# VH-VL binders against Probable inactive ribonuclease-like protein 13 (RNASE13): the designs that were tried, part 30

Target 1, 136 residues: Probable inactive ribonuclease-like protein 13 (RNASE13), of Homo sapiens (Human) (q5gan3)
Amino acid sequence: MDIKMQIGSRNFYTLSIDYPRVNYPKGFRGYCNGLMSYMRGKMQNSDCPKIHYVIHAPWKAIQKFCKYSDSFCENYNEYCTLTQDSLPITVCSLSHQQPPTSCYYNSTLTNQKLYLLCSRKYEADPIGIAGLYSGI
Key: E = the ipSAE of ESMFold2; O = the ipSAE of OpenDDE; V2 = 0.75 times the mean of E and O plus 0.25 times the DockQ between their complexes.

## First folded at step 19 (VH-VL; framework fv_recibokibart)

Design j3 (from w4 with heavy chain G99N; at its last fold request DockQ between E and O 0.23; V2 from the best seeds 0.00; counts 0 for: pae E 5.5 > 2, placed apart)
Fold by ESMFold2, look of step 20:
Structure j3 (fold): chain C 136 residues (1-136), chain A 122 residues (1-122), chain B 108 residues (1-108)
Amino acid sequence: as target 1 above (136 residues)
Amino acid sequence: QVQLVQSGAEVKKPGASVKVSCKASGYTFDSYDMHWAKQAPGQGLEWIGEINPKGGYDNYNQKFQGRVTMTRDTSISTAYMELSRLRSDDTAVYYCARNLGWRSGWYEFDYWGQGTLVTVSS
Amino acid sequence: QIVLTQSPGTLSLSPGERATLSCRASQSVDSDYLHWYQQKPGQAPRLWIYGASNRATGIPDRFSGSGSGTDFTLTISRLEPEDFATYYCQQYGDYPLTFGQGTKLEIK
């Protein structure tokens, strides 16, 4: 698993936090397409990322999960924590029904616990998402 | 009323720099991304880049890499674009324009500044 | 990058006529992120059509937009004197953001 997001809480906030979740105008389908286009521009990546997660919870609540972490994830070289609660998230996934070069994304809203990456610095701010919790 | 008011026209020599301001009013400044576009005389529009006022993230068109810097001062609801190492083909009207960003909608530029003419001449 | 090619470059018509302006993309664009702007000399562009087919606030119903994939169209069913201007299409579906070169709609 590779984290493709730029390190830093401000980039994580910009790309992965949307609270309260924006109301879509009726007929609008572009949420994930717009986000993934923006992210490709930011990452200067010619590939279409296969998956991205957006958390719909207050920033302070997300920060709090990292304050209780004492685990270190060596494969990411950062602290990590499993969130104590399930969170509402949008999963942006690359559509398999379209040519891969089209970069078309499906949007799925779900509630799941997340593996957060937390900064090694004293404040332990959230800086990424390593993945979703696979239950049981 | 939403309004974007840009700084006045400038005349510069090649090699100099210019900093154009765009003051926003009538809306919550950090809820919208600010973009900048160039329109050379008699030509179409060219996107220069964007800045997210809340996060401070910028993203620039490759054509302007290394010459453009976008900043903002949220306390006075003002965005800035600085273009350095000016060339004669940088002579253009420069516009600021806002959009809702990826979170909120269609990414249309619903409001534009009046434009700032920058003339680069020997 | 996505190149938007507008056709024709200049369209000379009289008031009362129907105008059809074309915007072709070099690769597929999500229609939610295809927009049209009107610009008159010495003025900033003004949002006209967003998401390929939605009229901006205050835009008369004689203007309509359509299209998907690589082909998009702006139609003016019956030209009024105030409609003579330059029209630009613009995409936000992939970076860098790009505009078409414009179609100048001028009075014959």
Scores: ipSAE 0.131, ipTM 0.688, lowest interface PAE 5.5, mean pLDDT 84
Fold by OpenDDE, fold request of step 23:
Structure j3 (fold): chain C 136 residues (1-136), chain A 122 residues (1-122), chain B 108 residues (1-108)
Amino acid sequence: as target 1 above (136 residues)
Amino acid sequence: QVQLVQSGAEVKKPGASVKVSCKASGYTFDSYDMHWAKQAPGQGLEWIGEINPKGGYDNYNQKFQGRVTMTRDTSISTAYMELSRLRSDDTAVYYCARNLGWRSGWYEFDYWGQGTLVTVSS
Amino acid sequence: QIVLTQSPGTLSLSPGERATLSCRASQSVDSDYLHWYQQKPGQAPRLWIYGASNRATGIPDRFSGSGSGTDFTLTISRLEPEDFATYYCQQYGDYPLTFGQGTKLEIK
């Protein structure tokens, strides 16, 4: 595993895995707003990503999905796999109404199967989420 | 119960290095950032830097950058701070403190280690 | 960096009196990221007030925090003997993180 892959996996683990999930009141927007602010600060990037996914499961459980990837996601130029099970996730979506210098997000807690990006075809580490399984 | 237990007092010569440990217990280690602070005798607190246990983005106070190295061993829930090229003004009590960061919404230091006295003298 | 200036440096009062501690920032700090800590000799700092106005767990209601922008205040309505200590304000609004120089609250 090269340095790039290691960095990708590390960043994914740091920014997209949150276990155990912290409890907060329904409708609380601080979770996603806080996370995205954290990301922007750590990465020194002021851009507002449109969407971000957070998985609330143990890292080792997530890694198991990348043992073998039978698909290649051309749009991402990465191997990808559909998770066998639905996972608890928080979906952080950019709000349509934005202040001039901030990024505001809506948070949705749900259980979904994920298209997981894997660092390689065999015995890989998760490096990203391509999207949610629509069930179609 | 949340606990941060630091290593014992150190006495070093100028030019030497010191490595202080901070063992965490009672919580999920990799869910919190670990910060370090310096407090010289009779003085206030100075932030040294932070380490993300997951190996993410670490940040250092530029005043210490180049002499400080922060590491972690997640297998034993321990954070380390190493300060090299020690000088007399490095004599201080060093604290580790956890920070939940974005997950709290406040970024407060809710738990601190008991502190480690490092004395630098010829 | 954001400089936090606390005043006064030393405050000498008697039990039962009201204490007012000031923390002024060199630039605006979001109130959510301004915190107060109490420290007694030979001990580590302890979180006291978080987010400018929220008492940490177990902190008596005689303590209160207020302020926004560049001006923050910690108030003790009626001093108890155990309240005499050094209090530090701290900001997490920008790197590097910084502390005030502290206000030592001593018994008169």
Scores: ipSAE 0.416, ipTM 0.846, lowest interface PAE 1.1, mean pLDDT 93
ESMFold2, look of step 19: ipSAE 0.061; ipTM 0.674
ESMFold2 (binder alone), look of step 19: mean pLDDT 95; pTM 0.963
OpenDDE, look of step 19: ipSAE 0.022; ipTM 0.651
ESMFold2 (binder alone), look of step 20: mean pLDDT 94; pTM 0.961
OpenDDE, look of step 20: ipSAE 0.014; ipTM 0.643
ESMFold2, fold request of step 23: ipSAE 0.078, 0.015, 0.130; ipTM 0.671, 0.640, 0.695
ESMFold2 (binder alone), fold request of step 23: mean pLDDT 95, 95, 95; pTM 0.964, 0.964, 0.964
OpenDDE, fold request of step 23: ipSAE 0.393, 0.024; ipTM 0.826, 0.684

Design j4 (from w4 with heavy chain G99E; at its last look DockQ between E and O 0.10; V2 from the best seeds 0.00; counts 0 for: pae E 11.4 > 2, placed apart)
Fold by ESMFold2, look of step 19:
Structure j4 (fold): chain C 136 residues (1-136), chain A 122 residues (1-122), chain B 108 residues (1-108)
Amino acid sequence: as target 1 above (136 residues)
Amino acid sequence: QVQLVQSGAEVKKPGASVKVSCKASGYTFDSYDMHWAKQAPGQGLEWIGEINPKGGYDNYNQKFQGRVTMTRDTSISTAYMELSRLRSDDTAVYYCARELGWRSGWYEFDYWGQGTLVTVSS
Amino acid sequence: QIVLTQSPGTLSLSPGERATLSCRASQSVDSDYLHWYQQKPGQAPRLWIYGASNRATGIPDRFSGSGSGTDFTLTISRLEPEDFATYYCQQYGDYPLTFGQGTKLEIK
């Protein structure tokens, strides 16, 4: 996970929340290639992140999950919580075969619970996604 | 109210450079790509290039590659286009335009600046 | 690059008449990436039709867009005095982005 891509509530809202989900035109390389190109520009970073998650739910609904956070995620130095319900998300994953000068992503739409990173400095707002729930 | 306000007209000699500004207001400047287009007198529109205001990602029409540089200052919500080694056929009105990008899904240009006339003459 | 050829170059009509403006692409363009702009003398272009057939906010329903592949059309069912302007098609299907040369719609 590229934590730089998920820092700050404003960046998280801009880069990881898309509700209602934008309808990309056919032939436009797919949802994730457009989004990831824009995200790299917005984050002032030329790296190709390995994975990125986009939640397709209202921001206010996502904010509520952080009100119940009671765990601390040491690897991120932030509080974290597992969402109460599965959420519609798009998973953008970096393709293993790329042109020498570009980043190419696969897009997968799924419905899963996820681990949110929650900031106390930003009024307990969500600031990132630590991962997806891997239930049995 | 979304507005794109460009710098005033300029008169330049061949070989000089010009830097046109485009100040945005009424929206979150760093969330939308900015494009620049050229319109020579009595002629149509020609795309020059684009810049992402946050990260500085740029992409130029090959016709202008090597002579154009697009920059921005996000603290004052202003985009810039600099065109160097000016020639007489660079005389034109230059427009900035906001792209809605992947957020609309259509990539249309919904707002345009008022245009900046650049005249290149000896 | 994709060349957009608009025809006619100039269209002279009277208010109340029907106008048909053509935009032909040198190769196929996904209609979602074909847009139309209106421009009046001394003014910046204005978004008019996006995705070949969708009217921008505030554009009257007498304007309609259609087409796919290489052939696109802007139709004005009954011309009003304010409709006389130059119309440009534009494609975002492939880089570099390109505009047609324009159709000037003028009063006869």
Scores: ipSAE 0.006, ipTM 0.546, lowest interface PAE 11.4, mean pLDDT 82
Fold by OpenDDE, look of step 19:
Structure j4 (fold): chain C 136 residues (1-136), chain A 122 residues (1-122), chain B 108 residues (1-108)
Amino acid sequence: as target 1 above (136 residues)
Amino acid sequence: QVQLVQSGAEVKKPGASVKVSCKASGYTFDSYDMHWAKQAPGQGLEWIGEINPKGGYDNYNQKFQGRVTMTRDTSISTAYMELSRLRSDDTAVYYCARELGWRSGWYEFDYWGQGTLVTVSS
Amino acid sequence: QIVLTQSPGTLSLSPGERATLSCRASQSVDSDYLHWYQQKPGQAPRLWIYGASNRATGIPDRFSGSGSGTDFTLTISRLEPEDFATYYCQQYGDYPLTFGQGTKLEIK
């Protein structure tokens, strides 16, 4: 795996994997608002992403889905695969735009199949989420 | 139950390197950022940098850039700070501190190690 | 970088008195990212106030924090003997993270 793929995988793990679920202390201001503020601060990015997904499953379990990618996601220019199982996730959706220093998000906890982006076609690591499965 | 236990005091000569460890217990190590701070004798606290155990958000104070290296070993829940090309003004107590982070939305340092004294003398 | 200036450097008071500690930032800091720590000699710092006005777990209600923008204050309504220590403010509003130089609260 080349450097770009490693960085992509590490970033995805950092930004989109939260396992096991954690308890929140006093002063909790919302899962998504906190997470997105954290991300923007750490990445020195003032943009407010419209949507972000967090997976609450073991990394090894998620990696298994990228063992074989049977599709190519043109919009991302990456191989992608649909997870065979539904995964527990939190969906962070931008509620309204605020000044660059702040973003407000709604959070939804759900179980759904995901389109994972994979670093390559075979024996790959997850590097992103293209979206949720809209079928049954 | 959360604990941060740092390695023992070090005595080094100028030009040498020192590596301080911080072993975490009582929580999921790879889910929280670890920060390092310097406190010279009789002085205040200075932020050195942070590591994300997942490897995505490592940040350093430019003052220490080029001389400090922060690493982690998730298999033993341990964070490391290495400072090279030591000089006399590096003499200080060094602390590791856990950042509670986005879970609270405040990003406070809620737990600290006991500190490691590093003495640099010829 | 954001410079935090604390005042006074040393505050000498007696038990029972009111203590007011100031922390001024060189630029505006979101109150959510302004914290206070207490440190006693030979010990590590301890989280005391977070988000400008929230007491950490176990902190007595005689401690209170306030402020916004560039001006923040830590107040102790009635000093107890165990309150004499050095207090540091800290900001997480921007990198690099910075601390104030500290206010030493000593017994008169």
Scores: ipSAE 0.013, ipTM 0.629, lowest interface PAE 8.8, mean pLDDT 90
ESMFold2 (binder alone), look of step 19: mean pLDDT 94; pTM 0.958

Design j5 (from w5 with heavy chain T30D; at its last fold request DockQ between E and O 0.34; V2 from the best seeds 0.00; counts 0 for: pae E 7.2 > 2)
Fold by ESMFold2, fold request of step 23:
Structure j5 (fold): chain C 136 residues (1-136), chain A 122 residues (1-122), chain B 108 residues (1-108)
Amino acid sequence: as target 1 above (136 residues)
Amino acid sequence: QVQLVQSGAEVKKPGASVKVSCKASGYTFDSYDMHWAKQAPGQGLEWIGEINPKGGYDNYNQKFQGRVTMTRDTSISTAYMELSRLRSDDTAVYYCARGEGWRSGWYEFDYWGQGTLVTVSS
Amino acid sequence: QIVLTQSPGTLSLSPGERATLSCRASQSVDSDYLHWYQQKPGQAPRLWIYGASNRATGIPDRFSGSGSGTDFTLTISRLEPEDFATYYCQQYGDYPLTFGQGTKLEIK
């Protein structure tokens, strides 16, 4: 998982937050293909990430989860929190049914809790997603 | 219908500054980057920079770094480009253009403003 | 920065002829980030071809784009009077974004 890809709160908000969720017309590239192409351009990276998460909740609500963070995630050297509520999330996953160079993504809408990375800075703004909560 | 409507022509003295506006309509303003380009008389196009209206991320061509500032007001769907310490070779038409959005990564600069002529003369 | 060199600078042709416009990049550019624009005097540029080969909405079939790596081409199979304009290529493969200097396609 390439959590270091989330550079600062501005990039995280731009690339991982979409509220309210936009509906693409039928026959368009699909939700994730547009997003992942944009992300590759902004990151100046031709690699196709295997997975990316998009949260469909207001930014202010997401920020509040980090204000109540009580944990430090040593593997990420950042504070982290498990969201108190399940959130509507689109999971963009790299398709294996298409040539790898196509960077074609499947979109899956789900509702799950997730682990947010929270900046070590005084304000503790969200800067990334460490993963989804399995519920096990 | 997507429209980008720019502010009117400006005449400035060397050393002054100018702020050009670009009002967007017909789409979700904060879902697409806004770009600015310069076209001097009889010349081609030159990219000045971009701003992401949602996050405020900005990135400038180094040629203009230190003299250009891009801002936006999302409440009125308007982007701004301010160019300071004007000199005669800043005389040009300045365009805003809607850039790639993560919701529409199929074509770049798909809609352009009508252009704003900035004339710098003493 | 990636320099885009368009050739020829001016192309003088008659309606009905085939036009071939070249755009050469100083470094390899992912074709998804190579675009073409048309501009007529007194008008803003218009997106014409995106991702090297895809026609923008409403662009006639006589226009086609091709190329990869450093070498890209815009072809007009049979010129119409409305096609006479300046064409620019543009790359988003690396910052700063750059345009070619343009090819002016004019009536002979």
Scores: ipSAE 0.027, ipTM 0.660, lowest interface PAE 7.2, mean pLDDT 83
Fold by OpenDDE, fold request of step 23:
Structure j5 (fold): chain C 136 residues (1-136), chain A 122 residues (1-122), chain B 108 residues (1-108)
Amino acid sequence: as target 1 above (136 residues)
Amino acid sequence: QVQLVQSGAEVKKPGASVKVSCKASGYTFDSYDMHWAKQAPGQGLEWIGEINPKGGYDNYNQKFQGRVTMTRDTSISTAYMELSRLRSDDTAVYYCARGEGWRSGWYEFDYWGQGTLVTVSS
Amino acid sequence: QIVLTQSPGTLSLSPGERATLSCRASQSVDSDYLHWYQQKPGQAPRLWIYGASNRATGIPDRFSGSGSGTDFTLTISRLEPEDFATYYCQQYGDYPLTFGQGTKLEIK
């Protein structure tokens, strides 16, 4: 694995994995607002992503999904795989109401199968989420 | 119970390097940032930097940048701080501290190591 | 960087008295990111007040924190012998993180 892929996996692990899921006091702060503010501050990045996914499962459990990728996601130019099981995730969606110096998000906790992006076809690491499985 | 256990005291010559370890236990190591602080004899606390155990970011106080390297070994829940090109004014007690961060909604250092004395003398 | 200036540098009082410690920031700091630590000789600092006004676990009611913007205060209503130590304020609002120089609360 090249350094770029390693960085991608590390960033994904840092930004999109939270296990066990933190529980804020009710009414104190939203999960996504807390997380995104934290990440923006730590990475010294003022960008406000439109959508962000957080998986609430052990990293090793997530890594297992990328042992073999049977698909290639052309739009991402990366190997991808559908998780066999639904995973607890938090979906952070950027609100339309934004102050100039902050990012406000709506938080949705749900269970979904995920399309994971994998660093390579075999024995890979997760590097992103291509989308949610809507069911067929 | 959360514990941070640091390596023992060090005595070094000027120009040498020192590497201090901080072993964490009682919590999920990769879920909390680890901070380092310096306290010279009889002086206050100075923030050195922080590492994210997951490797997503490291932030250094520019006053130490270039001489300090912070690393982690998640397999043994251990953080390291290496200070190179040591000089006399590096003599101090160095602390690791867990940063609660966003997980509490506050950004406090809720647990501290016992400190490691580093003495730099000719 | 945000400079935190604590006053006084040394505060000499007797048990039973009221202690007021000040922490002034060179620029505004969100109250959620202003914290106080207690340190005794030969020991590591210990979280005392977080978010300007919240007592850490196990901290007695005689301790209180207040303030906003650039002015923060730690108050001890009635000093106990175990309260004599050095207190540091610390900000997590901007990098680099910084501490005040500390106020040493000593027994008169």
Scores: ipSAE 0.632, ipTM 0.902, lowest interface PAE 0.9, mean pLDDT 93
ESMFold2, look of step 19: ipSAE 0.016; ipTM 0.629
ESMFold2 (binder alone), look of step 19: mean pLDDT 92; pTM 0.948
OpenDDE, look of step 19: ipSAE 0.176; ipTM 0.778
ESMFold2, fold request of step 23: ipSAE 0.012, 0.013; ipTM 0.602, 0.624
ESMFold2 (binder alone), fold request of step 23: mean pLDDT 93, 92, 93; pTM 0.952, 0.946, 0.949
OpenDDE, fold request of step 23: ipSAE 0.593, 0.580; ipTM 0.887, 0.884

Design j6 (from w4 with light chain D94S; at its last look DockQ between E and O 0.28; V2 from the best seeds 0.00; counts 0 for: pae E 9.6 > 2)
Fold by ESMFold2, look of step 19:
Structure j6 (fold): chain C 136 residues (1-136), chain A 122 residues (1-122), chain B 108 residues (1-108)
Amino acid sequence: as target 1 above (136 residues)
Amino acid sequence: QVQLVQSGAEVKKPGASVKVSCKASGYTFDSYDMHWAKQAPGQGLEWIGEINPKGGYDNYNQKFQGRVTMTRDTSISTAYMELSRLRSDDTAVYYCARGLGWRSGWYEFDYWGQGTLVTVSS
Amino acid sequence: QIVLTQSPGTLSLSPGERATLSCRASQSVDSDYLHWYQQKPGQAPRLWIYGASNRATGIPDRFSGSGSGTDFTLTISRLEPEDFATYYCQQYGSYPLTFGQGTKLEIK
């Protein structure tokens, strides 16, 4: 059994899916600061990632995008799909107003299509985001 | 009111398996992670693993990897932990606990089951 | 894995005294993910302090938590008879999740 894939799917659900979007208790340092601090601890990574995406849609709806993924993304060695619809997303961006070592994040709520990575297993669960769609 | 009610005590022989249940009520079962912990007689707490009831994804302490399986039945709001190839040092009380994630808290365990004593005797 | 070492192992005090329980981590732990539980014999653990310093619902204000990095404390300003129990610290900052070995607070 592919235990690393299972861990990746759990981390994706935990770190990238939040529906309905939660409000943190008063006094917490904001939505993205809490999330990115947890993410660094859970992944045992002291870097401050420049960007992270959180999808605000029901998990079952997100799973459906992967159920009929028809592309294999060779650079990720996984199936992938572009979501049919734009999804509500919070973009956590590393703030340039603070020293990078502070890991201080801004939150931006937006609505965009995105590229999902989908597990090669029969359930085809979403395991990551390859990027946002830019319709330039 | 949140409640976690575990199955009753078990007496098993070495080499057998045990499956402990944890029935949840008073909250949306598949919105919170379920954790399991072991407490041997006179000892402290040891984390066994967790399961996400919605997706069924699990994560185990490597000490128990290969002998533990966590499952759930969302239709009856029940989590299960199965421990196989039992040996005498598996004698312990086993707890289920509801985990608050970053969405609901700071990953603390806010409600615990009453515990299930598993005794492994020859 | 992160080892949490609690001290003292046993603390013998009388009601009315102040208690200070220590939890030291082998690596730095974000204080948001450091929690304390109380356990009495024959009972399940109960959440007591979360995020190093926040009291769980219904926990008396004589309990306070503090600390950061590798050093965390739980303080009881005036012991009541019901406070005698074992206290565990726990971290959720890194897998596997770990508990300290416990501090037993007992009546002198």
Scores: ipSAE 0.007, ipTM 0.593, lowest interface PAE 9.6, mean pLDDT 82
Fold by OpenDDE, look of step 19:
Structure j6 (fold): chain C 136 residues (1-136), chain A 122 residues (1-122), chain B 108 residues (1-108)
Amino acid sequence: as target 1 above (136 residues)
Amino acid sequence: QVQLVQSGAEVKKPGASVKVSCKASGYTFDSYDMHWAKQAPGQGLEWIGEINPKGGYDNYNQKFQGRVTMTRDTSISTAYMELSRLRSDDTAVYYCARGLGWRSGWYEFDYWGQGTLVTVSS
Amino acid sequence: QIVLTQSPGTLSLSPGERATLSCRASQSVDSDYLHWYQQKPGQAPRLWIYGASNRATGIPDRFSGSGSGTDFTLTISRLEPEDFATYYCQQYGSYPLTFGQGTKLEIK
């Protein structure tokens, strides 16, 4: 695995895996607002991503899905696979964008199958989420 | 209870390197950021940098001009800060501190190590 | 970087008096990311106020924090002997994280 793939895996693990899921006290910014602020701070990027997915499962449970990728996602130029199981996730969706200083997000808890991006075709690590399985 | 226990005092020559350890206990080590701060004798606090608990994004104060390397060993819940090319003005007490970060939403440092004195002298 | 300037540098008061410590930021800081720490000689800093106005666990109610934008204040309504220490403000609004230079609260 090359450096780029390793970085991708590390970033995914850091930003998209939260197990067990942290619970904010009432009155705080909320799960997604906190996470996305953290992400923007760590990345030193003021942009407001439209959507972000967080998986609430052990890393090893997620890695197994990238053991073999039978598809290639052209839009991402990466191997991809559909998880065999539904996973508990938080979906962070941008609600409103204010001048570069703030991003606000809605949080949705759900269980969904995911299209995972994998670092390679075989024995790979997850490096991203292409989207949710809609069943269509 | 949460505890951060740092390694003992160090005495170094200019140009040498020092590696300070910070052993965490009483909480899930890889769930919280670890920060490092410098306090020169009789002076205030200066933020050095932080390590991400999962080995993702780390941030350093550019003032240290790439002389700082922060690492961790999750198997023993220990964080490390290495400062190289030591000079006299690096003489200070160095602290590790747990950062709650986005997990609290406030990003405060709620627990601190006891500090490690590093003395740099000819 | 955001510079935090604390005033006064030294505050000499007697037990029972009211103490007002100021922390001014060179640019606006979200109040959620402005914190105060107490430090006594030979000891590590201790979280005292977080999010500008929230007392950390175990902090007496004689301590209060307030402020927004660029001006923040830590107030001690009635000083106790154990309150004499150095207080630092700190911001997590932007990198690099920064501390104020501290206000030393000493016994008059």
Scores: ipSAE 0.324, ipTM 0.813, lowest interface PAE 1.1, mean pLDDT 92
ESMFold2 (binder alone), look of step 19: mean pLDDT 94; pTM 0.955

